VH-VL binders against Ras guanine nucleotide exchange factor D (gefD). Designs and how they scored, part 3

Target 1, 231 residues: Ras guanine nucleotide exchange factor D (gefD), of Dictyostelium discoideum (Social amoeba) (q8is19r433to663)
Amino acid sequence: GSNIIAQQITIIDNEMLMAIPPSQFLHKSFSKESKSPQFHDMVSKFNEWARWTSSEILSKEKLVERVVTLSFFIDLAKSCVELGNYNAANAIVGGLNHSSISRLKLTWERLSTKVTQDYDRLLSLFDLSMNYKNYRDEIKSTKAKIIPYLGLFPKDLIAIEEGNDNFTNNNLINTEKFRLLYQTIKKIQSYQQPLFTFKTSEPIKQYLKNISNGLSEEKDFHSISHKLEPR

## First folded at step 4 (VH-VL)

Design k22 (from o09k with heavy chain S52N, light chain I97Y; framework fv_ontamalimab)
Fold by ESMFold2-Fast, scan of step 4:
Structure k22 (fold): chain C 231 residues (1-231), chain A 118 residues (1-118), chain B 112 residues (1-112)
Amino acid sequence: as target 1 above (231 residues)
Amino acid sequence: QVQLVQSGAEVKKPGASVKVSCKASGYTFTRYGINWVRQAPGQGLEWMGWINAYKGNTNYAQKVQGRVTMTADTSTSTAYMDLRSLRSDDTAVYYCARDEWLYGMDVWGQGTTVTVSS
Amino acid sequence: DIVMTQTPLSLSVTPGQPASISCKSSQSLFHSDGKTYLYWYLQKPGQPPQLLIYEASNRFSGVPDRFSGSGSGTDFTLKISRVEAEDVGIYYCMQSYDLPWTFGQGTKVEIK
């Protein structure tokens, strides 16, 4: 079921998160792969989770199988949230919210009401309005081990870096800028903790690590979508 | 502290409508859904419907479909249940309850007594 | 609709003695996501319902360890190892496997 798969995804995401040196968040190193290989690996994996979601749904020629697969990925995203993995959950929601998937009216209409409500909750959680207010409030309220949505850290660091000078108007070091950068990096480091509650299923983990081997290209998604449901 | 506070008791005549409010505090209102559950005097709990506080999507129980409207005002963190064409068998305590994925309905309002009497 | 059936509907317990309440669903509440969508609530006199057990067997925050939930599929049990005066009220099982959410009829627990 989806909970076992969510556990393996969380193991993979956590291993990748823990592998990122703090230096990769300094001086905009995250903007170039050559300066942030571990950060880039995790971003690449985030994009693979999203493409995997869309590709799997689009691979289902039969409506019934497409509904089952759509339901599975909604359950999987929900399971990721419950395990504290907001990174993978957001990636999966991104895949579900892709225009090639969201347009499949016949598929969405056949989802159970329970699953539809779960999806609406996921959309609310990851809504980008008010600078991801719902997500940020959720993260602040939990003391449990989490894997945060990694993409917000570059955004926050760029805002601090570009919104503040290195020196004040009096040619003094801007201590407030460096305090904000330090606090943001320290926050990231607080999430880099080992997992103690999950056991590795090596076959599932290896499949998930090599998931890109079977995926459709994103450029083909709309073509496939329109063949499945022409209107 | 997570809390739901409901409006006060209402006495209505048959055929009237009632609008019950449920004000949320202590959490991000738009993150969770709100369920409405009623309880007739001496009877069990009956689910009436659900609203997504952010999107406004609703799902209503068949028994009240066509007579009920649920809304949410994100600016005031308040959910509303509007029940029309009231009958004597709508006499009940009406509860709002937060819909949390892990826990189900984990936080409940204090209840609003609605009496429909001629 | 999924029908939830509770037995017994009424229970008188001597203080300190155990109590057991059964809940049966008309279809399995075990979902493909690996979860069982079964909950237990207590409604004390004059109060709203309060959550005791979520996902069949997990105690909600602040709930005393004398309360335990068990069961799978269609058959569920709530046990109170030692009933106290504070435990008086009506107990409801609920499913959120499919809409509409449905409750059992309720079990009234009273002290002898």
Scores: ipSAE 0.023, ipTM 0.601, lowest interface PAE 8.1, mean pLDDT 87

Design k24 (from o09k with heavy chain K55R, light chain I97E; framework fv_ontamalimab)
Fold by ESMFold2-Fast, scan of step 4:
Structure k24 (fold): chain C 231 residues (1-231), chain A 118 residues (1-118), chain B 112 residues (1-112)
Amino acid sequence: as target 1 above (231 residues)
Amino acid sequence: QVQLVQSGAEVKKPGASVKVSCKASGYTFTRYGINWVRQAPGQGLEWMGWISAYRGNTNYAQKVQGRVTMTADTSTSTAYMDLRSLRSDDTAVYYCARDEWLYGMDVWGQGTTVTVSS
Amino acid sequence: DIVMTQTPLSLSVTPGQPASISCKSSQSLFHSDGKTYLYWYLQKPGQPPQLLIYEASNRFSGVPDRFSGSGSGTDFTLKISRVEAEDVGIYYCMQSEDLPWTFGQGTKVEIK
């Protein structure tokens, strides 16, 4: 079921998050893979979660199996949110929202209303409008351990860095700029805590670590999609 | 504090329509759906329908399908239920309730009494 | 539609004594995400329903520990270990596994 898989995804994501040295968020190091290998490992895994989602749905030639698989990934994204894993949940939603998947009207029409409502909630959570306001409000209100959407940290750090001078008009160090940078990095570090509540399933964990070994390439997604549902 | 506040009691004649409002506060309105549930005098709870505060998509109970319209105004964080062609058996207390992923309907409005009499 | 059936429909309990309410669904409420979408609500006189139990067995915030939910699949039970005066009202089970969301017919609990 989706709950055990969500737990294993969360273990993997947390291990990767824990492995990122804070220095990889300093001085725009995250913009170059050579200077931020652990950060880019986690970005690569985020992209693999998304590609896995799309690839699995597109691998189902039979409509009934495609509906079951679509429903499974919506349940999986929801389970990730409930475990506090916003990173993997957003990746899965990205895979579901890919144009090759969203165009499969026959598949979406057969989806149960309950699961359609769950997808609606996921879309609203990860809505990018007003700088991800819904997502940011959600994580501010939670008191539980979370794995935040990793992609927002580079955006926030760049905005602080580019939007503020290193020195004031009086040629003094801009303490407010460095305070904002420090607070952001300290916040990232606050998420880098070990998990104590999840049971590891080694076979599932190893499968999820190596999911790329069986996936279709993204360049083939539209071709496969149109073959499955030509109209 | 999370709360839903509904409009006041309504008395209507058969054939009229009624529009009940449900104003949300204390949470991000678009993150939750709104359910409408009614209760006739001395009777149990009956689900009327659901609306997404995000996309505005709806699902209505068969008994009221064709007579009900649910809407949500994100600018005022207010949900509405418009019921047309009222009959005496539509006399009930109408509740709005927030639709939460983990808890189901966890926050309810105080209720709006709608009386249909001739 | 999923049909929810409660028994008993009414019960009078001496203060301090236990009470038990059963709820049966016409089909399984276990979803592929590993959850059971069964809820218990209490409606006190003149008030809207209030959530007691979510996901079959979890107590909602602020609900006293004398309330417990159990069951799986199609058969569920709400237990009150020691009924108090404030527990008077009508108890409803509800499912959200599939639309339309449906309620049991209700169980009226009164103090004897």
Scores: ipSAE 0.486, ipTM 0.782, lowest interface PAE 2.8, mean pLDDT 89

Design k26 (from o09k with heavy chain N59Y, light chain S96Y; framework fv_ontamalimab)
Fold by ESMFold2-Fast, scan of step 4:
Structure k26 (fold): chain C 231 residues (1-231), chain A 118 residues (1-118), chain B 112 residues (1-112)
Amino acid sequence: as target 1 above (231 residues)
Amino acid sequence: QVQLVQSGAEVKKPGASVKVSCKASGYTFTRYGINWVRQAPGQGLEWMGWISAYKGNTYYAQKVQGRVTMTADTSTSTAYMDLRSLRSDDTAVYYCARDEWLYGMDVWGQGTTVTVSS
Amino acid sequence: DIVMTQTPLSLSVTPGQPASISCKSSQSLFHSDGKTYLYWYLQKPGQPPQLLIYEASNRFSGVPDRFSGSGSGTDFTLKISRVEAEDVGIYYCMQYIDLPWTFGQGTKVEIK
């Protein structure tokens, strides 16, 4: 079930994370795909995980199948967190929390109470309030290898760069600004470690790498949602 | 270090209400739910209900539905269980326990003895 | 509600001898996520319950290796390879697959 799929997602995410040169986080290189292709590959894959989640649920015309699929993706996100993959877990939660999915009241009311509790916990983990405080506290307390939510790194780097001048009022290099940038880059590098515990399932891995084939476009999600469960 | 600390023992008359507190420390309070479990003298464990510290969603056991209210105050990292219309068979030690998806109820409070007597 | 049934309800064990406790659920505790939501707790006299085994067979942090859990579906066993004085108390199995959470009746383990 969901655990073997979460393992393959984590292998893919870690390979992509490992492939990002630290230079792609410098001088706002991450803002342009031409200057940060590996970073943008991982961002694109994050968006694919989210779109895959929404698209799969919306593809189920029968209520019973839609409930089973919704439950599966909640279990999958939970499995990703348990494996230390906060990146994919957040992407899946994003897909589940999409307005086209959250409006499917008949589907949500049929979930078991346990799965509803699991989803509530996932929402609290990835709550954006207080600058992702819940998520940041969680990753600070973990002792295991993790794949962090990639989207926070550009935000932190921009905040450091734009909140601090390159030169002091005395026209000297601002060593504190560059110390903060260096520490952030070094932190990112600390996450770029190989996985030694997961076995690759090549068929599942190939399916997940090519998941974008056959997914519905996000612009169509609300149309499909309203057709499945009219207001 | 992760800890749940409960309020002290209570002695109540039948028909009264009791409010037990459970103060969390050492972890992000809103990331975990809180279970309430009671144990009558010489008897087994009975689950009473659960609350999300994040959204405040609750689920109450059938036996106490209509008489119980569970709340969580995120500013003080404290969960509360308010049980009304007390009966003699509500005499028990009441525990709060953290709800962890891998470990189940992994951290428990020390317990609050509630005695209901005429 | 899922009913959890433990046998025996009471055990007197000579120190150093093994003990075995059975737990049966009225429905499968195997979830579509690949996990089995069966947990074992020990309640020592005057103390709150403490987690021993999570997800049927995994020892919780700090739990001695003389404790082991096994089983799948609806039939589970907790084994203590050599019972020590500190193992005295009441053992509970718990299902965590569907609300309400339910416990077995408890098995009291005493030293002979």
Scores: ipSAE 0.479, ipTM 0.784, lowest interface PAE 3.1, mean pLDDT 89

Design k27 (from o09k with heavy chain N59K, light chain D98E; framework fv_ontamalimab)
Fold by ESMFold2-Fast, scan of step 4:
Structure k27 (fold): chain C 231 residues (1-231), chain A 118 residues (1-118), chain B 112 residues (1-112)
Amino acid sequence: as target 1 above (231 residues)
Amino acid sequence: QVQLVQSGAEVKKPGASVKVSCKASGYTFTRYGINWVRQAPGQGLEWMGWISAYKGNTKYAQKVQGRVTMTADTSTSTAYMDLRSLRSDDTAVYYCARDEWLYGMDVWGQGTTVTVSS
Amino acid sequence: DIVMTQTPLSLSVTPGQPASISCKSSQSLFHSDGKTYLYWYLQKPGQPPQLLIYEASNRFSGVPDRFSGSGSGTDFTLKISRVEAEDVGIYYCMQSIELPWTFGQGTKVEIK
């Protein structure tokens, strides 16, 4: 079920997070794939989780199977949050919230009330408003080990770099700017901890690692969506 | 610490309405739903409904559908339950309880006694 | 609606002796996400219910290890290995797999 799959996703995400050298967050190295290959591997995997979610739902021509698959991915995102994997949970929610999926009104209306409530909570958690305030508040309040949403680190580092001068008005080094950069990088490193204590299922892990081979292209999502539910 | 604090006891006549408040503190209000559960004197627990503090979506128990309205005010982190056309069998202690997806209803208010008497 | 049935409705226990409460649901509480949406609550006199057990067998934070939950599908049990004076109250099972959320009738636990 979804708990076992969430555990395997978390193992994969944790391995990828651990593999990113701190240097890939320095001097905007994350902006170029050639300078930050491990960072971009994890970004690519995040995008694969999202595309996998949308593609799997769109692959179901029968309404009943589409409802089951939609329910599964909502449960999967919830399981990821429960395991502390905010990265994969946000990716899956992104796939669910894709316009090609959100327009499938016949599918959404057949979801159980419980699953609808779970999705509402996931949307609230990952709401973009006020610079991801709900998400940021939640990760600050948790004492458990987590995998944070990777995409906020480049955003925060760019904001610090571009919002602050390298030198003060007296032409001295701006120690506050470099303190903020150091604290942010140290925070990232604090999340690069050993694996969560979950049993590895090699067949599931290998499927999830090679997931991209069977996915529909994002450019085709809207076309497929309209064929399934023309309205 | 996570707390839910409810408004004080109410005494109402049949046909009146009552509005009970539930003020949340110690957590991000919009991240959790609020359930309303009542307990008639000497009886068990009866679920009344649920509200999303995020979207304001509601689900009500069939028995009170049409007589109940649940709302949430994010600016004050307060949920409300408004019950209309009160009957003597609405006499109960009304609880609000936070809806947590793993733990279920994990934090409860202290309860609000509503007495409907002629 | 899912019907939750508890037995016994009342029991009196000598301090230090074990107690066992059964809960049966009219349909399975096992969800496709791998979880069982069964909870146990204790309501002490004059207080709101407090969560003891979530997901059939997991103790909530601060709950003593003398409390244990077990069961799957439709049949569940709450056990107290050694009943203490502070354990007096009414115990309720609850399901949250389908709306409306429903509770058992309650089991009153008293000390002899």
Scores: ipSAE 0.443, ipTM 0.764, lowest interface PAE 3.1, mean pLDDT 89

Design k28 (from o09k with heavy chain Y54W, light chain W101F; framework fv_ontamalimab)
Fold by ESMFold2-Fast, scan of step 4:
Structure k28 (fold): chain C 231 residues (1-231), chain A 118 residues (1-118), chain B 112 residues (1-112)
Amino acid sequence: as target 1 above (231 residues)
Amino acid sequence: QVQLVQSGAEVKKPGASVKVSCKASGYTFTRYGINWVRQAPGQGLEWMGWISAWKGNTNYAQKVQGRVTMTADTSTSTAYMDLRSLRSDDTAVYYCARDEWLYGMDVWGQGTTVTVSS
Amino acid sequence: DIVMTQTPLSLSVTPGQPASISCKSSQSLFHSDGKTYLYWYLQKPGQPPQLLIYEASNRFSGVPDRFSGSGSGTDFTLKISRVEAEDVGIYYCMQSIDLPFTFGQGTKVEIK
């Protein structure tokens, strides 16, 4: 079920997170793929999780199968959060919140109310308001190992870098700027820990690693969506 | 230090309405839903409904549908249950309870006694 | 609606003796996410319900180890290995797999 799949996703995400050298977060190296290949591998996988979510739902021509698949991905995102994988959970929520999916009124109306409540909580967790306040508050309160939403680190590092001069008014090194940068890097490193609690399912893991094979392209999502539910 | 604190006891006449409050503290209010559960004297627990503290989406038990409105004020971290057209069989202790994914209803308010009598 | 049935409805237990409460659901509480959405609550006299067991068998924080939950599908059991005076109250099982959330009718536990 969704918990076993969430475990395999978390193994994959954690292996990718651990593979990123801290240097790929220095000097805006993350802005160029050639300077940050492991970082961009993880970004690419995040986008694959989102695209997989939308593509699977849109592949279901029958309403009943579409409802089952939509429910599955909401459960999967919830399971990811419970395992501490905020990265994959946010990616899946992104796929669910894609306009080609959110417009499928007949599908959403047939979800059980419990699943609709679960989705509401996922949306509030990943709400971007007040610089992701709900998400940031949640990760601060947890003492367990997590895989954080990777996309916030470049955003925070750019804000520190561009919001602060390298030198003070006296032409001295701005130690506060470099303290903030390295505190952020150290925080990222604190998340790069091995997982020992999940058993690997090789068939599921290999499927998830090669998930981009056979997925619909995002450019086709709206055309497919309108064919499924024209009104 | 997560807690839910409810408003005080109410005595109402049949046909009146009652509005019970539930003030949350010690957690991010918008990340959790609030359930309302009532208990008539000497009886068991009965679920009345749920509200999202974030979007305000609600789901009400069939028995009270049309007479109940649940709201949430994010500026004060307070949930409300407004029950209208009160009958004697609405006499109960009303509880608010936080909705948590792993634990279910893990934190409960102290309860608000609502007595409906002529 | 999912119907939750508890047996027995009342228990008088000598201190230090074990107690067992059964809960049966009209539908399976096992979800495709791999979880069982069954919970046990204790309501002590004059107090709100408090969570004892979540997901059928997991003890909530601060709950003494003399409490244990077991079962799967539609049949569940709460056991108290040695009943103490502070365990007096009404015990409820609850399901949250589907709306409306439903409770068993309750089991009153009292000391002889």
Scores: ipSAE 0.399, ipTM 0.751, lowest interface PAE 3.5, mean pLDDT 88

Design k31 (from o09k with heavy chain R31K, light chain H31R; framework fv_ontamalimab)
Fold by ESMFold2-Fast, scan of step 4:
Structure k31 (fold): chain C 231 residues (1-231), chain A 118 residues (1-118), chain B 112 residues (1-112)
Amino acid sequence: as target 1 above (231 residues)
Amino acid sequence: QVQLVQSGAEVKKPGASVKVSCKASGYTFTKYGINWVRQAPGQGLEWMGWISAYKGNTNYAQKVQGRVTMTADTSTSTAYMDLRSLRSDDTAVYYCARDEWLYGMDVWGQGTTVTVSS
Amino acid sequence: DIVMTQTPLSLSVTPGQPASISCKSSQSLFRSDGKTYLYWYLQKPGQPPQLLIYEASNRFSGVPDRFSGSGSGTDFTLKISRVEAEDVGIYYCMQSIDLPWTFGQGTKVEIK
């Protein structure tokens, strides 16, 4: 079921998060793969979660199987959020919200109403409007261990770096800029904590580490989508 | 503090309409859906419907389909239930309740008594 | 619609004694996501319902440990190990695996 798979995804994501040295967020190192290999490994895995989601749904030629698979991935994203894994949940929602998937009207129409309501909440949570306000509010309100959406940290660091000069108009060091950078780095470090409650399933974990998508390229998604539902 | 506060009691004649409000505070309104549940005097709980505070899409119970409209105003963090063509058997306490996917309906309004009498 | 059946419909308990309420669903409440969509609510006189148990067996925050839920599939039980005066009210089971969400008839718990 989706809960055991969500647990294994969370173990993988947390191991990757903990492996990122804080230095990979300093001096824009995250902008260069050669200077931030662990950060880019986690970004690559995020994209793999999203592509896996889209690919699995598109692999189902029969409508009934496609509905079951779509429902499963909505449940999986929901399970990830419940476990505090906002990173994988956002990746899966990205895969579900891909244009090749969102256009499958016959498939979406046959989802149970309850699953459609669950998906609506996931879309609200990860809505990008007002600089991810809904997501940021949720993260601020939780006291539990979480895996945050990794992609917001580089964006925040770039915004601070580019939006503020190193020196004030009086040619003094801009302490406010460096305080904001330091606070952001410290917040990232606060999320790099071990998991205590999840049991590893080695077979599932290994499968998820080496996910094989039915599609070799994202460019194929749209053509497959139109073959499944030409409307 | 997460809270849902409902509008006051209403007395209506058969054939009239009633609009009950449910004001949310202490959480991100658009993150959760709102359920409406009613309870006739001395009776059990009956689900009426659900609304997304994010997209505004709705699902209504078959028994009230065609007579009910649920809306949500994100600018005031307020959900509404508008019930038309009132009958005496619509006499009930109407509750709004937050739709939390782990916990179910975890936060409830205090209830709004609607009495339909001639 | 999924039908939820509670037994007993009323229960009179001496303080300190245990109480047990049964809830049966017409269909399994277990979903492929590994969850059981069964909830227990308490409605105290003059108040809205309050959540006691979610997903069949998990106590909601702030709920005393004398309350416990158990069961799977279609058969569920709510137990109160030592009933106290503040436990008076009507107890409802609810399913949310499929719409419409449906409640049991309720079990009225009174103190002798």
Scores: ipSAE 0.444, ipTM 0.744, lowest interface PAE 2.9, mean pLDDT 88

Design k34 (from o09k with light chain D33E E55Y; framework fv_ontamalimab)
Fold by ESMFold2-Fast, scan of step 4:
Structure k34 (fold): chain C 231 residues (1-231), chain A 118 residues (1-118), chain B 112 residues (1-112)
Amino acid sequence: as target 1 above (231 residues)
Amino acid sequence: QVQLVQSGAEVKKPGASVKVSCKASGYTFTRYGINWVRQAPGQGLEWMGWISAYKGNTNYAQKVQGRVTMTADTSTSTAYMDLRSLRSDDTAVYYCARDEWLYGMDVWGQGTTVTVSS
Amino acid sequence: DIVMTQTPLSLSVTPGQPASISCKSSQSLFHSEGKTYLYWYLQKPGQPPQLLIYYASNRFSGVPDRFSGSGSGTDFTLKISRVEAEDVGIYYCMQSIDLPWTFGQGTKVEIK
């Protein structure tokens, strides 16, 4: 079921997170793939989780199967949150919230009300308003090991670096700017911890590592969507 | 610290309407749905409906659909249940309860007694 | 609607002795995501219900270890290993796999 798949996704995401050297978050290195290959590997995998979600739903020509698949991915995102994997959960929600999926009104109206309520909760969690307040509050309240949403780190680091000068008006080093950068990097490193014992399913893990081999391209999503449910 | 505080007891005549409030504190209101559950005197618990504090979408129990409206005001962190065309069998204690996906209904209000008579 | 049936409807227990409550659902509460959507609540006299057990067997935060939940599919049990005076009240099972969410009739637990 969705829980074992969520566990395998979390193993993959954690291995990728652990592999990122702290230097890839310094001096905007994350802005260039050549300077931050491990960071960009994880960003690519995040986008792949989102594309996988949309592509799988769009691959179902029969309404009943499309409803089952939509329900599965909502449950999968919920399972990821339960395991502390906010990164993959947000990626899956991104795929579900893609315009090619959100427009499938016949599919959404056949979804059980319980699953619709779960989706509403996920949208609330990852709402970007007030600088991701809901997500940030959730992270502050948990003492469990988590995989945080990766995309928030570059945003915070850029805000610190571009909002503060390297030197004061007297040409002295701005110690406050470097204190904020250091604290942010230390926070990122605090999440780079080994997982608790999860059972590895090698076949599922290999499938998930290579999911891009069978996915529709995003450029085709709207065409497929309109063929499934014409306006 | 996390709590739901409901409005006070109401006594209504048949055909009237009642609006019960549920004020949330100690958590981010928009992250949780609110369930409404009632309990008639000496009876068990009966689910009335649910509202999203995020989008405001609702699901109502069939028995009250057409007579109930649930709303949520994010500026005051308050949920409301408006029940119209009251009948004597609507006499009950009405509870609001936070909808927590991991634990179910984990935090409950103290209840509001609604008596329909005359 | 899913029908939840509790037995017994009342229990009178000597302090320190165990108690067991059964809950049966009219259809399986196991969801394909690997979760069982069954919950146990306690309503103490004059109070709102309070959560004891979630997902059939997980004890909610702050709930004493004398409470345990078990079961799968359609048959569930709440057990109190040694009943204490503060455990008096009405116990309800609830399902949330399908709307409307439904409760059992309740089991009243009293001290002898």
Scores: ipSAE 0.442, ipTM 0.756, lowest interface PAE 3.0, mean pLDDT 88

